VHH binders against Leucine-rich repeat-containing protein 39 (lrrc39). Designs and how they scored, part 1

Scores and structures below are computed, not measured.

Target 1, 343 residues: Leucine-rich repeat-containing protein 39 (lrrc39), of Danio rerio (Zebrafish) (Brachydanio rerio) (f1r6i3)
Amino acid sequence: MTGVTVCCGTVNSIKALWETRIKKTKDDLKKEKEQKDRRAVGRLTGAWEDRIILAKLKEKIVTEEGRVILRIEKEEWKTLPPALVQLSQIQEWQLHRIGLQRIPRFISSFQSLIVLDLSRNSVTEIPKEIGKLTRLRELLLSYNRVSYVPEELGCCENLEKLELAMNRDLDELPTQLSNLKKLSHLDLSMNQFTTIPDCVVNLPSLEWLDMGSNILETLPDNIHRMEKLHTLWLPRNELEYLPDNISRMKSLDTLVLSKNKLRDIPPLMEGMSNLRFVNFRDNPLTYDVTLPDLNEDVEEEENDREMFGREFMNFYIQEARKRGSQNFTSVLNVMLEGVSETA
Structure headers, positions and changes below count from the first letter of each chain, unless a header shows other numbers; antibody chains are not in Kabat numbers.
F, E and O are the ipSAE of ESMFold2-Fast, ESMFold2 and OpenDDE, as the mean of both directions, binder to target and target to binder. V2 is 0.75 times the mean of E and O plus 0.25 times the DockQ between their complexes.
[cut] stands for letters that were removed.
Atom coordinates printed by the task and the answers are left out, and those that the model quotes come from them; centres of patches stay.

## First folded at step 1 (VHH)

Design a01 (framework vhh_6fv0_2)
Fold by ESMFold2-Fast, scan of step 1:
Structure a01 (fold): chain B 343 residues (1-343), chain A 123 residues (1-123)
Amino acid sequence: as target 1 above (343 residues)
Amino acid sequence: QVQLQESGGGLVQPGGSLRLSCAASGFTFSSYAMYWVRQAPEKGLEWVSTISGSGGSTYYKDSVKGRFTVSRDNAKNTLYLQMNSLKPEDAAQYYCAKDRYWGSGSYYPLDYRGQGTQVTVSS
């Protein structure tokens, strides 16, 4: 413009500046309109996309034995669309192995839900809205990434089965879970539990408990409060001893303790007449005891098979008592001699 | 891709017999203990029987001892439950199940159960 200023004066320079300003303002307005139009089109496109997704989900609804089931197989669904609430009469979700990352908060709208199978996904949390599902009977969340269970799960008063196996970072449960008065089956295996939670011990209807592959060092002294428990599965933990009150679990018929650090078997367990299946394999028991008349297939891995069964348990207890009695008799004789000197 | 498919259920009168079968695929069948479990309406799952991978060891619920026999054919990847002298209390949906962990010796892991087969005992 300096060349124009020298030849044609300042008027041409000013006119060009104003023309440039007008053009810039018009271009800015066009860009703003384009962005607004794009956002409007994007919203319309999103609504159509949601309708198509919902139609796809409707095609995955099947009715089997009078139950309305949403079943998704061999497809990737990282999230569930909010439009799914239009199908709130679904009674069962079979959504295993779909790459699901989140249980939606709108799950509370599915009050007809009886079974929620979200196993083998990437779920990181259970939303508090789960507590609104008062008809829920089964919650299957094994092989996910759940690190925390909300206290509101205790409001699912009809829950009979809870599976939370292999959630890596799960190490505790809320006290409110003891409110699950119908819970009969609980799977907490392959997690980070150091104890059996008090809320689990206080479950009045619990029949089956799996806490294998955790880091349990001890069992609670009040374990006998689980009066209906018939199956207790505790393999691959760090248990060094068992509490005497385990002998008071009158319903227990199956006890799996393989691959722990047990050095002894409580003698009172000899009185557990209902215990039919017990496994002590791969424990550093103090006494080397082999059950006579073993007639098992030698083709299988067998280095600890002799530590299996109620007959082994009773034989071990009797042998430990027999070997210990010599030491006890010697100690008792010394003590009795001391008392006799005083008397 | 573990799959278990039960068959052989049906309606039988008290004192009758049924043989259940479970066809297994997707794992080394002979390496795993197998289980029969059952569930009656409004009841939890009940363990019925266990058989070791080789078939050398078998275990039974007290109420079915002497009446039920578990067996397996490892060449055919098939598990069986022979049920004799059936009682009304034996009526349930019967499932076969695979041991979750190789050599663990638990009794009913649900991770690899089939759809089940219905057993009804009635007059």
Scores: ipSAE 0.000, ipTM 0.218, lowest interface PAE 14.3, mean pLDDT 79

Design a02 (framework vhh_6fv0_2)
Fold by ESMFold2-Fast, scan of step 1:
Structure a02 (fold): chain B 343 residues (1-343), chain A 123 residues (1-123)
Amino acid sequence: as target 1 above (343 residues)
Amino acid sequence: QVQLQESGGGLVQPGGSLRLSCAASGFTFSRYAMYWVRQAPEKGLEWVSTISSSGGSTYYKDSVKGRFTVSRDNAKNTLYLQMNSLKPEDAAQYYCARDLYYGSGRWDYFDYRGQGTQVTVSS
């Protein structure tokens, strides 16, 4: 403001201030309207994008053998959108190898789920909401990054198959898993277990157990409580001996113990008439024993098979007993000969 | 010389049946668990069935359970796979394999695999 002519300069200054204020108010109103319009367009665009995502997911739903399946193949989905809840009648999720990082908490809305296949993803956590899936029969989470299992999984009372292989940091299970009265198949291979958990030993319907490639040093003395177990896979562990009570597992017909540190076979296993297949390969067994009908013309690689089968096991037990008795007799004879030579 | 030779594959209509055979020689067949595995067009190798050395225990892929039956004749050194109610999804090259590693019936634990026999399901 320069006040060259005081009266005229003052009038023009007041007029300029009011014109500036009017212009600023108009600009502010225009800006507010544009922001409101942009927010309205943004909300509409977001809802439209959600509808497009839901439409894409609907295209991935197939019905096979009367089962409604969500199948995603050859695509990356790090997370599942909440809009998926609108499809809560899905009975099976086939979502292997999609790069999934999280199981959504809204999974509790999918109470019709029977099969949940999330294998070969990047899942780090099983949400407690999994326990709401009371119809779930199969949970496949092998090749993920799960480090613990929530106790609420024990509420999935119809669960028949649980696969948790290759979740490298998994070393324990909650005691509530013993509530899974229908669980017949359990894969805990390629983890960090140092023992077979008590809750696993107490599963009343378990028929098939794989705990290969863990760090098992011993088997529990109460292993015989798994009365229905017909298949036990324990290769690539640190087992140095087997408990005598393994001989009391009446249903056991398949026992794989390859690549452990076993030096002996319990003699009571000779009475396991139900055991049809047993594998002791790559164990440091004390006695080198071959079955008498083994063909020498067979490839050298096949000679390693001498440590297979119940017939091998029984022959080894009998031969170990025989050689032990002979060694005792030899020691006794040496002692007696020493006495007879001197007096 | 170890040999595993599959046969019995062919063209069958949906709902039809085929019986696959695997003739084993060069090893003591009765001492090995055996597997049937398959490779469908544009899919990886997948495990189908396992049978224990005595034939007393059998295991199946869920999708074939109740339709396929594995058996063996240790006197004839022969492994069989009876396939009933065949579906288009069962079309694959079928192989027999012997177990030297785990016996778990998983395809990646096989010591030896035969040449295979092709199963085609079409009308």
Scores: ipSAE 0.000, ipTM 0.205, lowest interface PAE 10.8, mean pLDDT 80

Design a03 (framework vhh_6fv0_2)
Fold by ESMFold2-Fast, scan of step 1:
Structure a03 (fold): chain B 343 residues (1-343), chain A 123 residues (1-123)
Amino acid sequence: as target 1 above (343 residues)
Amino acid sequence: QVQLQESGGGLVQPGGSLRLSCAASGFTFSDYYMYWVRQAPEKGLEWVSTISSSGSTIYYKDSVKGRFTVSRDNAKNTLYLQMNSLKPEDAAQYYCARGYRYSSGWYEGLDYRGQGTQVTVSS
């Protein structure tokens, strides 16, 4: 607290005026200093903010088995900050379920990336800059909103695994994807495909393909070009028939065709010696044959589940052949009998 | 919309244990047979285990019998695979799969599969 001095009116007024001038000059200087300080603080704030973001990102980097991983869990990141480019040595991004809306175009700076896991986000576009990631082995984009795949993805020559399941409106792939000579695993399930793309059929190393829950009406006649394919998952499509050339897929050991519109099974499939598991359940097959049944009240001993569907397939083929032959013989006999009666 | 989400995979040493979980949504879980299948890096897809809708009937691949235990919690819409005494041969991507129920009873038959969880067995 400060005291007040009281004198005769005129002298006190002059003193008050002088004190007012001193205070005003002091306030003006203070105001000028605050303006200069605000400008200086503004410059420092920008640089310091970048340092904080970078420090926070460094905390999310872990090294496991010699691999540098950026892992973000239980946090929302709709976009990735440009400051991340300073950490371009990262080899793996584990960024699932973070609400990510965009893959940044500066992804091209991360040429050490081997695994890019962006599953279960809100990504709508794969940028053409993805093609700069020549070391990339795995791209996981299932459960996003991708509608188109850029042709530049075909430049990722080391890609071994591509997952694009459950992307709204995805119904085609660029022809350049046939350049992925090392791709062995492809998941295109739960999309809008009406055919298996030619570029997929022409993948020379493909071993595992899932195109379940699409709108496939037919399989391509050249499906046998997938010489290394061991597993083909096609449940919940609109398939009405299978091409005979499916029997030429010598590596195929697992074939899932449940809940389609199949009316018959190609007889040549009886010769598929490597086929261990095949599922024809819930198809409108022409002939009613006895289906093996697992009763819950029966023994709990192990059964060979892998061979179960192949046994059904072989039974059906044999029955269809037998019943078709009987019907043909009946028709032929009627025709021959008609000719004999006329004579 | 049918969804199957696996979790619990990871790196373990030979003889170690892992517990896999599969969270199911978009269908009446208690009406379906459930399956565990796996794929090793350079091998075909292999069936591992089957469990009936009620959990009363269970089957295992010979090589995992006595080491793996499948179970389910229909109240939580969750399928489990307890893996003990893990061997290098068990290293694979493990998938949870759904099987149909038909009018003539419960049958095996895969129509949906999850995205999988990776199991690695190494020192």
Scores: ipSAE 0.012, ipTM 0.409, lowest interface PAE 7.9, mean pLDDT 80

Design a04 (framework vhh_6fv0_2)
Fold by ESMFold2-Fast, scan of step 1:
Structure a04 (fold): chain B 343 residues (1-343), chain A 124 residues (1-124)
Amino acid sequence: as target 1 above (343 residues)
Amino acid sequence: QVQLQESGGGLVQPGGSLRLSCAASGFTFSSYWMYWVRQAPEKGLEWVSTISYSGGSTYYKDSVKGRFTVSRDNAKNTLYLQMNSLKPEDAAQYYCAKGRPYYDIWSGYPLDYRGQGTQVTVSS
């Protein structure tokens, strides 16, 4: 009874019908050309099952924004068939939540691959053949069962984004990952890391790092070597203190430290002019501080949002100076002046 | 049983050099920032130098910058202060003190002078 009356024979309906016919003709022509191109390349072997599987896979290929995409949704594919090599022109695999257990070694045949999205599967191994994908820009393997990363991943010189969140047993990375000179985004959250790996600290283009929900007790003294890092997400770790050199991270504008074991805030952070967003919520900070004049200048909701942010950070540092020994105050003032010497 | 033992002081002529040492025990030395402070007989306690727990960051009083170098050996639990081009104004009792970045400093823990310090005298 909630039906809606539709009008037939309108100008808009006729236009839509013609657009559909034009698209079908174009698609048919494209499919015919693709079949001809594949025949020209030739085949390694023909099996009856390969013909059926290849036809099913061709139905999963979509072209969007000029990219040839293999997209599988709402189906279970534990492994990918070798017949897929016939479609080596594919530029993107969108194969999340399909129950995939293995990245095939023939992945090396897909030299046009730009994006490999295999998130939320059951992948246990990244094959060394991944290193042959020199055009790869994004590797998305979050929510899998990967326990180690092959050194050959360092050969993917165009890699810009690497996501490995929630691979529960992952606790280290090969030193060769420092060869990823274009890597700007790295997600290692929800793993078993006890430290930020040296290869990560040495990434020259890294702008965004998430290592939340690991077992980090300390940050490395050389953390300031991440000169371009803008965003550092470290919630739900075991951090008891921050290294002094965090104040030397000139590009850092976002720092999330909620749900750690921090007892204090580094006084040198008061000099971090680029730090706009910081979160110290749920840390066992030594001094209780309250921001003055909360309820008249801003909305109560905005006051709640600012709690444990940069205004809180600066006020905490100032209060800690007042409550601390006068002997320490002189040292803190010199440290703050030292930060300003370099920038 | 925290203990800090300073040594290496003595009498030097203006322009001379001394290397001070501080032997630490009773705590995890590699986890603490360390400080050198001094006190002349007619002056209050004066900060001289600071070194981070790893040795990666060092800070100096303006009047000693370029002449003094602080360093540490975490394997030997020892803090050092290399003093070059000594001036009469540098004459003082020198003490080492511990303070962990952002933890011990903020807990209100005073500078821990567990020894007599080491006397530095600069005269002819």
Scores: ipSAE 0.000, ipTM 0.111, lowest interface PAE 21.2, mean pLDDT 77

Design a05 (framework vhh_6fv0_2)
Fold by ESMFold2-Fast, scan of step 1:
Structure a05 (fold): chain B 343 residues (1-343), chain A 123 residues (1-123)
Amino acid sequence: as target 1 above (343 residues)
Amino acid sequence: QVQLQESGGGLVQPGGSLRLSCAASGFTFSNYAMYWVRQAPEKGLEWVSTISWSGGSTYYKDSVKGRFTVSRDNAKNTLYLQMNSLKPEDAAQYYCARVRGYYDSTGYRYDYRGQGTQVTVSS
C-alpha cells in the first residue's frame, strides 16, 4: 500500500532545494559563458596559428626542374591543416617519414598533383577523394598501415607508378585498378596477398612487379597476359609450382623465386630465351643438380651459381627430363611385369 | 572475394540470451581486427564491439558492457558475439565487419560487412 504523509513544515526545505537549483543554474550559465569565451578565444588563436602554419608551409615549397614541390623533412606532422588548400597548385608532395596518420579528404583540391610521396608514415587509409587526382603519375605509400585500396584509385588514369610495399594488412585490390592503362611499376611486396590479383594480371602496360614477401601459393594460369612484364620479383612466398603459361611471357628477363616451396621447374621454361636473370635459391627442388665447372671468366659473371641463372635452369630441366624418363621407364617395366597385391 | 556471413539471430524475450556467429572467407582472417555493428529500424548504424586480430583486446559500447562478450576462433575463421540480458533497445540487424582503420569519435571504420542477422527482443 502507498501511504505518503506530507507535512506543511517542508516549506523551508523546498525553498532550500530551489535556492540550490538556482545556484546550480547560475553556475552552469557561468561555465557555459566561460566555454563560449574559451571557444571564441580558441577560434581567434586557431586562426592566428593557421596563418603561422600556412606561412611555415609556404617556406617549405621549392621549385625544382619546373615543378612546384612541398617538401617536409625531419619534422612531425600527424595531420595536415585545412589551410594547406590555399596552396592547391603544388605538383608534388614529398612528405617522407613525418609521422603522418591521415591523408586529408581535401586532397581532392590538389588537382595539379603529379607525385604524392607519403612513404614511411602511419597512414591507415587512402580516401576515395584520391580519385579526383587525374594528373597523378606516382603514388608512393610504402611503409604505412593501409589495409584497403579504394576503387576510386582506378580513376587516376595517368598513374605510372604505385608503391604499396609493407602495408602488412593489405591482401586485395579493387577490380577498378585494371583501368590504370599507363601503370608500368607496381610494388605490393611485404603484404598479405595469397594470389596475384586478376586486375594486376590485366594491366596492359605493367613492366615491373614486386610481390615478394606475401603468401602466394600459386600463380594464375593467365599470367602470360602480362605481355610487357620484364621484371617479376616473387621471393619469400609459398609457391609450390609454376604454371606452364609462365613460359609464354615473352618480355620476361628477370624472375626471382628464391625462398619459395618449388619442387620442380616447368620444362617449357627452357624456351624462355629472353630470361637472363632467374633465381631459384632456397627451394626444395626434387632433383639435386650440380652445374659443371666453368672457366674463371664465366664464373666471375655469376657470383652465386647455386640454383641461380639460366644455365642452372636449363641444365636442371634437362636432368629432370632424363631422370623422369628413367623413372617412367621403370614404372612402365613394373606395369608390364604385373603388380602383385596380397589381400 | 571477401565474404562475411552472420547467423544466430532470432526472437528472444527481455533478459534472454543469443550467440551470434560470423563466418569469414576470402582473406586471412587472423590478420584483421573485427567489428560487430548493428542497425535498428529508422536508426543509423551503431558500433557494438571490436576485437583485435589475436583476440587479446576487446572493446564494447558502454550500454552493452558486462552483457555482451566478443570472441574469435582464428583456426575456424569465425567471429562470435555472446549476448546476455538482452533489452528491447538491443533489437536490431547485427553485422560483422572487417576493420579498415582506427576508430575515431566520428565513427568506426570498416571496408566489408556481411548481410546481417536479425535480433528481435519482444515480450
Scores: ipSAE 0.000, ipTM 0.089, lowest interface PAE 22.5, mean pLDDT 79

Design a06 (framework vhh_6fv0_2)
Fold by ESMFold2-Fast, scan of step 1:
Structure a06 (fold): chain B 343 residues (1-343), chain A 121 residues (1-121)
Amino acid sequence: as target 1 above (343 residues)
Amino acid sequence: QVQLQESGGGLVQPGGSLRLSCAASGFTFDDYAMYWVRQAPEKGLEWVSTISGSGRSTYYKDSVKGRFTVSRDNAKNTLYLQMNSLKPEDAAQYYCAKARWLGYSSRYDHRGQGTQVTVSS
C-alpha cells in the first residue's frame, strides 16, 4: 500500500532495487529486535533515575517577570534528558557554560520558547526541529562548534536576535535566512566567512551586523540594500577596498573597519552625513595624513585619534583627491599599455 | 555586458562650450557612481569628474572646477559633462567609466570608445 517512487530506466535495475529492499527489510527486523532488548533494560533501570533527574530540573525552574525560565549554573550537562519534555511550558533556556554537546531533537516540543541561550557550550549541530519554534525571539549560540545552519531556522519568523560568534568552522548561511523579516541583530564574528552572504544583505529589518574577525576579502556591491543598518562592525578582516555603494547606506551611523588591508577611502563617503563613528585604524592607507588638534588639552596624545572619526575620513578624502589624480593617471596608463600589448 | 557610448565631442574655440553625453546599458545605472576621464596626445589618462549614483554628490579635478559640471539622468541611463570656458589644455579624448574607486586605484570595470574634444589654439 505504500507508494514507492522508482527512478529506473530498465527492468534489471528495478529487480536489483527490489532484491536490495527485501534484504534490508530482513536486516532491519533483526536490528529492531536487538534494539527492543536494549530499550527494555534501559526502561527498567532508568525509570527511577528519570524521576530523580526530573525533580532536579524542576528545582532549576524560576519565574521572573511572568516568564518561566530554566536556568542551569555551575553544573555539567553534556546532554539534556528526554524527561525535560514534561516541562514544555518553559519560555526561556539559560544554559550558558554547562558543557552541552547536543541540542535535543525534542526541542520542537517547547513551543513557548522565546529565548534560547546556549552560549559557551560544545554544540556541533542545530537540529532542523529548531524551525518549529515560531515564538522564538533570541537564539544565542556564540562560543560553540556549529559548522552548519539548517534552512529551517528561516521558519522562526519572530526571531529578532541571532548570535553565532566564535563557531570557528562556520563559513556560510542558508538562503532561507532572508525569510527572517524581524531580525534586527546578527553576530557572525570570529568565524570563517569570506563574504557577507546574499541572504544577510537581503534581511529587510537588519540594524546591527558584526562580522569582525572573519576572512572577508570584499564587500558586496549591493551592500546599500541594507537600508536600516545603523551599525556595521568589520574589524580584523582582509578587506583591501570598499565598494562605492557603501556611501549610499543612508542609515549607517557606526562603521568599524580597523585592522583590514584598506589602501584608500572611497571619495563618495564624504557625503555620508549620518556616519558619526568610523574607525580606519591599522590599515595601510596610501597617504599619511593626520588631523591637527590645536585646541585639545588632554592627557591622551593626539596620535590616539589617528585614523578615527568622520573628520579624519573627510580630510583624508580631500588630501587623496589632490594627490590621487596623479597616481590614478599613472596606474591607469600602465594598465592601458598592458592591454594594448596583449591585443 | 556593460556598455558605455560617449558622444558630443567636436572642435571648439578657446572659451567655448561643449556638452558630452554617455549612454549606459547592461547594469543598474543608478546603483553606480560614474566617472569622466580624459587622455590627451602624449599624456596618460587623467581623472576629470565623479558623480554619485543618486547625483547628489559631485567631485572635480582642481583644474576644471567652476568650468565643468557633471550630471546624470537615471531615467534615461545617461551621464553628462557640461564643459564651459574650454582651454587648449582641455583638448583630449573623453571617456565615461564605471569603476569601483578612484585615487591610486587602477580598477576599471568598463570604458567606452570615447569622444574627441579639440580646442583650436
Scores: ipSAE 0.000, ipTM 0.179, lowest interface PAE 15.0, mean pLDDT 79

Design a07 (framework vhh_6fv0_2)
Fold by ESMFold2-Fast, scan of step 1:
Structure a07 (fold): chain B 343 residues (1-343), chain A 124 residues (1-124)
Amino acid sequence: as target 1 above (343 residues)
Amino acid sequence: QVQLQESGGGLVQPGGSLRLSCAASGFTFSTYYMYWVRQAPEKGLEWVSTIRSSGGYTYYKDSVKGRFTVSRDNAKNTLYLQMNSLKPEDAAQYYCATGEYSYGWRPLYEYDSRGQGTQVTVSS
């Protein structure tokens, strides 16, 4: 076919090529314009949606005792819209029981945030951006699905209260949590912890700790490092013994140990003069020790003997000491008598 | 499945009285400790009162002691809270709660279930 372009047909071939190119250029320009128009419409639609969402969110803002609060009630919000960042002056989020599945990474824009209450939602992770909230005092994430705490939470230097109860897969905390020098209240109950983490023992200001309903088998020997701890809740764990150093916790006022596997009570606990409330109920203690029955007509508000309280603890320690002495005397009597097969 | 339903809330003036009720089903009510807890936005969830399974022992938050009385009717599976001399600080959503296990009378995490609540508002 070579040569058709050098004969009288060349004019028609060139014209056909030009017509084809003109048509293709027009079609391409039309497609490009339609695509640009669709993108422009998409931008306008997004701006309108943002305006509507922002208006709805502004309706949820209340001011109470000088604090700007975002409160959402009786509505389902699986995620929070990015438009929310325009309200970055909010100091408190009260977003419990809204079906929330994610803490947005744009949380870092809320530098004024003091309280973050996201309890009873479906949150599966705490984003590392949480560490940018240096003014945060309270983080409430109980009854969620958090399985991991980011080390950046340790950057929230003003944090005073952390609640992570009932997060089924949570079994450890990052060592950086020990940087929370103001943390006074920690709730880790109803999780999967097998030990009290070292970072928790090293918290210098901790006053209240709940680790009930975990799988704690032992308490750390250095538990006495929690010098300011006044309340320790450890019910429904697997504890078989208590370290002697628990007696060195000079600030300890309340100690709940019910429904564990304790076989004994450390005798040194008798000297814990600040311990007002203790509960040893439902433990397989070696000695069967009972206090006189309580009359149901007599009201007991605190130091409840029926709850195996302080009076029970002291009585048990004294009785265990007496029975130990009796056992030693019995051994001495056997040795003095001499077991002889020759009679 | 445990079901709890509170009722009896409403608007009352300071010094007034309200009687809250909680209808329980789905568990052996007579063997469980029962609790009244309340939530005001500024205070969070706050324990108010506990009653033992037999009804023989009752416990109260210091600020409500002498003003509130908790009681139960095990035959009717119903829990009650009589609130007298109501103060503005008592305004909250009141919840009925249950749990098999308690340290004395202040279980924070031992609630097996809570109801939907009933609103108490104290005017002025």
Scores: ipSAE 0.000, ipTM 0.232, lowest interface PAE 11.2, mean pLDDT 80

Design a08 (framework vhh_6fv0_2)
Fold by ESMFold2-Fast, scan of step 1:
Order: C-alpha cells, then sequence, then structure tokens
Structure a08 (fold): chain B 343 residues (1-343), chain A 123 residues (1-123)
C-alpha cells in the first residue's frame, strides 16, 4: 500500500494553507500575551489627536514588492480614524488581531485596495461599501463575529480569495456571490451552514472549498457544477449520504469527509481516477472492510489503511457490491422456491 | 516538548544524490505520520512527501515521484528522504513536519516543523 500519486498544486496548497493557519495561530497567541503587558497606544481616535494619529499611521505604512501596505501589530485599535482616508492609496491592510470592532464605511475611499486582512478581530458587520472595492483580490475575515454577508460583496469582481472561517453565527450567503467569477478559494469552516449554498455551487472558478465544522446534513445534487474544484474539506458535519453526482467532479483530488454520519459510499465514486486523498474516518459505514495483504502481526499497519485513501474506497465499494449480490441471490431463491411449491 | 532536527543537506551537482535525516524527540514518533516539505527562494512552502506512522503508506509530489524515497526508522525516531537524480528546481530549504493527529489524518494539517536543512543544486 505505497506510492499513491499526489496531484501537484492541490496538496501543496492544502499544506501551505494549514501551515499558514498553524503559524498564524501561534503568532496570535504570542501577540495576545504581549498586548496584556503593553499599553495600547493605538486606541486614540479623538479629533484633537488627528495629527498625532495620522503620524502614527504613516509610520505603519511599508512598501514591499511595490505594494503599499498598512501593517498594525501588537496594538489595540477598536475603530479606525476618519483621518486614515488621507492615505487612500494603500493597497493592502494587514490589521489582524488588533481588536477591531467595525469596518469603517469610508473603506469605499480605498479604491486601490487589493488585500484586506482583518482576521482575528471583533468585526460584527461587513458594510455594503465593501462592494466599491473593485480591485480587491483577497478578503480575510476569519475569526470575527460576522453573521451576515452583504449582497454588495458580489460587486468585488476581482475577488480571488474569501476567508470567513469561525464567525459562528454565519449560516447563509447572498445569491449575488455567484457574480464572483474569479473566486478560487473559499473558507466557510466553523460556521452554522446546513447546506452548501447554491451561489457557492455556481461559482465557475472555485478550486478550494472548506466547509468543515458546520452542520451540513446533505450535499446538493448539482455539486458537479463545481467543475474546477480540486479540494473539498467537509470534516465534522452531519452528512448521512453523498449524492451520486459527486462522481462527476472530474477535477476533485482531495475529499475530506471524516467525522460525519455516512452509512455508505456511492459506487460511482470507483470511477473517480483523479481522487488521490479521500478520508472516511469516524463514519458509521455499513460494512466493516479490511484491505487485503495487511501484515496481521502489525496492528498499526491495519490502522494506516482504515477508512482512508482511494484504495480503501474502491475496495469498500467492491465488497459492498459483493454482499449486495448475495442478498439479491437469497431473495431470488425464496421467490423461486415459492413458485416451485405452487407448481 | 516536540522537537524535530533536520540534517544531511548540502551542495550537489545536477543528477546527484543526497539523503536527508530528521531526528524526532518529545513525542511518540511511531504514532504520527510525518511529512517532508520544502521552501525555495521566492516560493511558498511546498509539500514533497508523506509517510504513514507505520511506514506502510508513502505519497509523493508528482515532480519527485520515482526520484525521491521517504522512509522511517521508528526504533531510532528518525525520518529519512533519499533524493536521487536531483534537479536545479529541487534546490530549497527542506523541513520535516509532524502530523497534528495521533495515528490519523496525515493529510489534514502540519503542526510541528523543524528548522530545516539547505539543499543546493549547482546549475
Amino acid sequence: as target 1 above (343 residues)
Amino acid sequence: QVQLQESGGGLVQPGGSLRLSCAASGFTFSSYAMYWVRQAPEKGLEWVSTISYSGGRTYYKDSVKGRFTVSRDNAKNTLYLQMNSLKPEDAAQYYCARSPYYGRDWFGELSYRGQGTQVTVSS
């Protein structure tokens, strides 16, 4: 059981994203500890301090690789001062973990904005003015308190990456999100979704979708409309079955379904030749299936193959088919015996 | 506490070979899947290979398949990467990493990573 071919890019992208999350979490914990020991110098927002505040903000502007970045670290900024509009040429906001409670409506003045990183704050609302940012490519709002996404976000035509993980109360997306023709990466994990929204299924360029740790009970029958989707992460949901049309997702190479309520695997998935990583662990699958040629003296070897990988999936499908054939034969024999008794 | 220490990197000519090692401590090595990842200048972190906790399953990035071989010695708490037919594009800082999960989900996440060992391929 060795030598599974891994698709280039998809697994690398997954590992890069998870490595980034782990590193960012560690960095955020360090920043949280530092903030407890430091006086918050960035909380001034009064008009009488405007010149001092603007001077402090200018000191936080850096230019890297030709991009003008506003970077605030290890300071508390519950709100952003209106004086910031004088720096409207900024192309990137790196404002993670600063205690921000509101995205200002004057965000619409930042027409040059390409990346907006407001992760790990206390933002409760995305203002409709976000739709004026037609150059925006990345919107990072994971670990906030957002419960509603405005339809105007669909006007951000150049958006490629949207992260809204861990907003807890978020359970719906506006239909206008389907207008995001360049969106390739969408993270909606750790929210309250009960279904994959139709607008998400209709995103023509989506390659990466994470909806783990929601309350998904079913996957939509038209899931195959996501023709470019390479990675689908759905661990820790309430899925009881998979639609047959999942087998029509020709680009899918990574499918994580661990910790769901799956009773079976669609037989048509045996034809998914591009699927390299599939995880069925912690599901109540009907049949207890063990891969052949395992070293029975090594328990860990059996665990390595338990409910994981395309080989497990294909073998499970084949065994389920064999057991189903035996049940059919039994039913047929009963019917034939009934006819024979009558004759 | 979890510690990972890579070694075995160096300068090699195209077509050459190197064997990387990773010494693990602070956890039950035999209970975790392990990864090799690399980062070249001006590139992001790139997954190279995965090995299951028993060594029974191995996975490779397409561009290194057939040239690289990952292995482990659970008795010595050591992970290896045998690199053959090295190409200029293989030049990078190589890191070993541990799965975040005991005995499971070796493709889900990377949690603990070492400081790395540099591989340079003359071009």
Scores: ipSAE 0.000, ipTM 0.180, lowest interface PAE 14.3, mean pLDDT 79

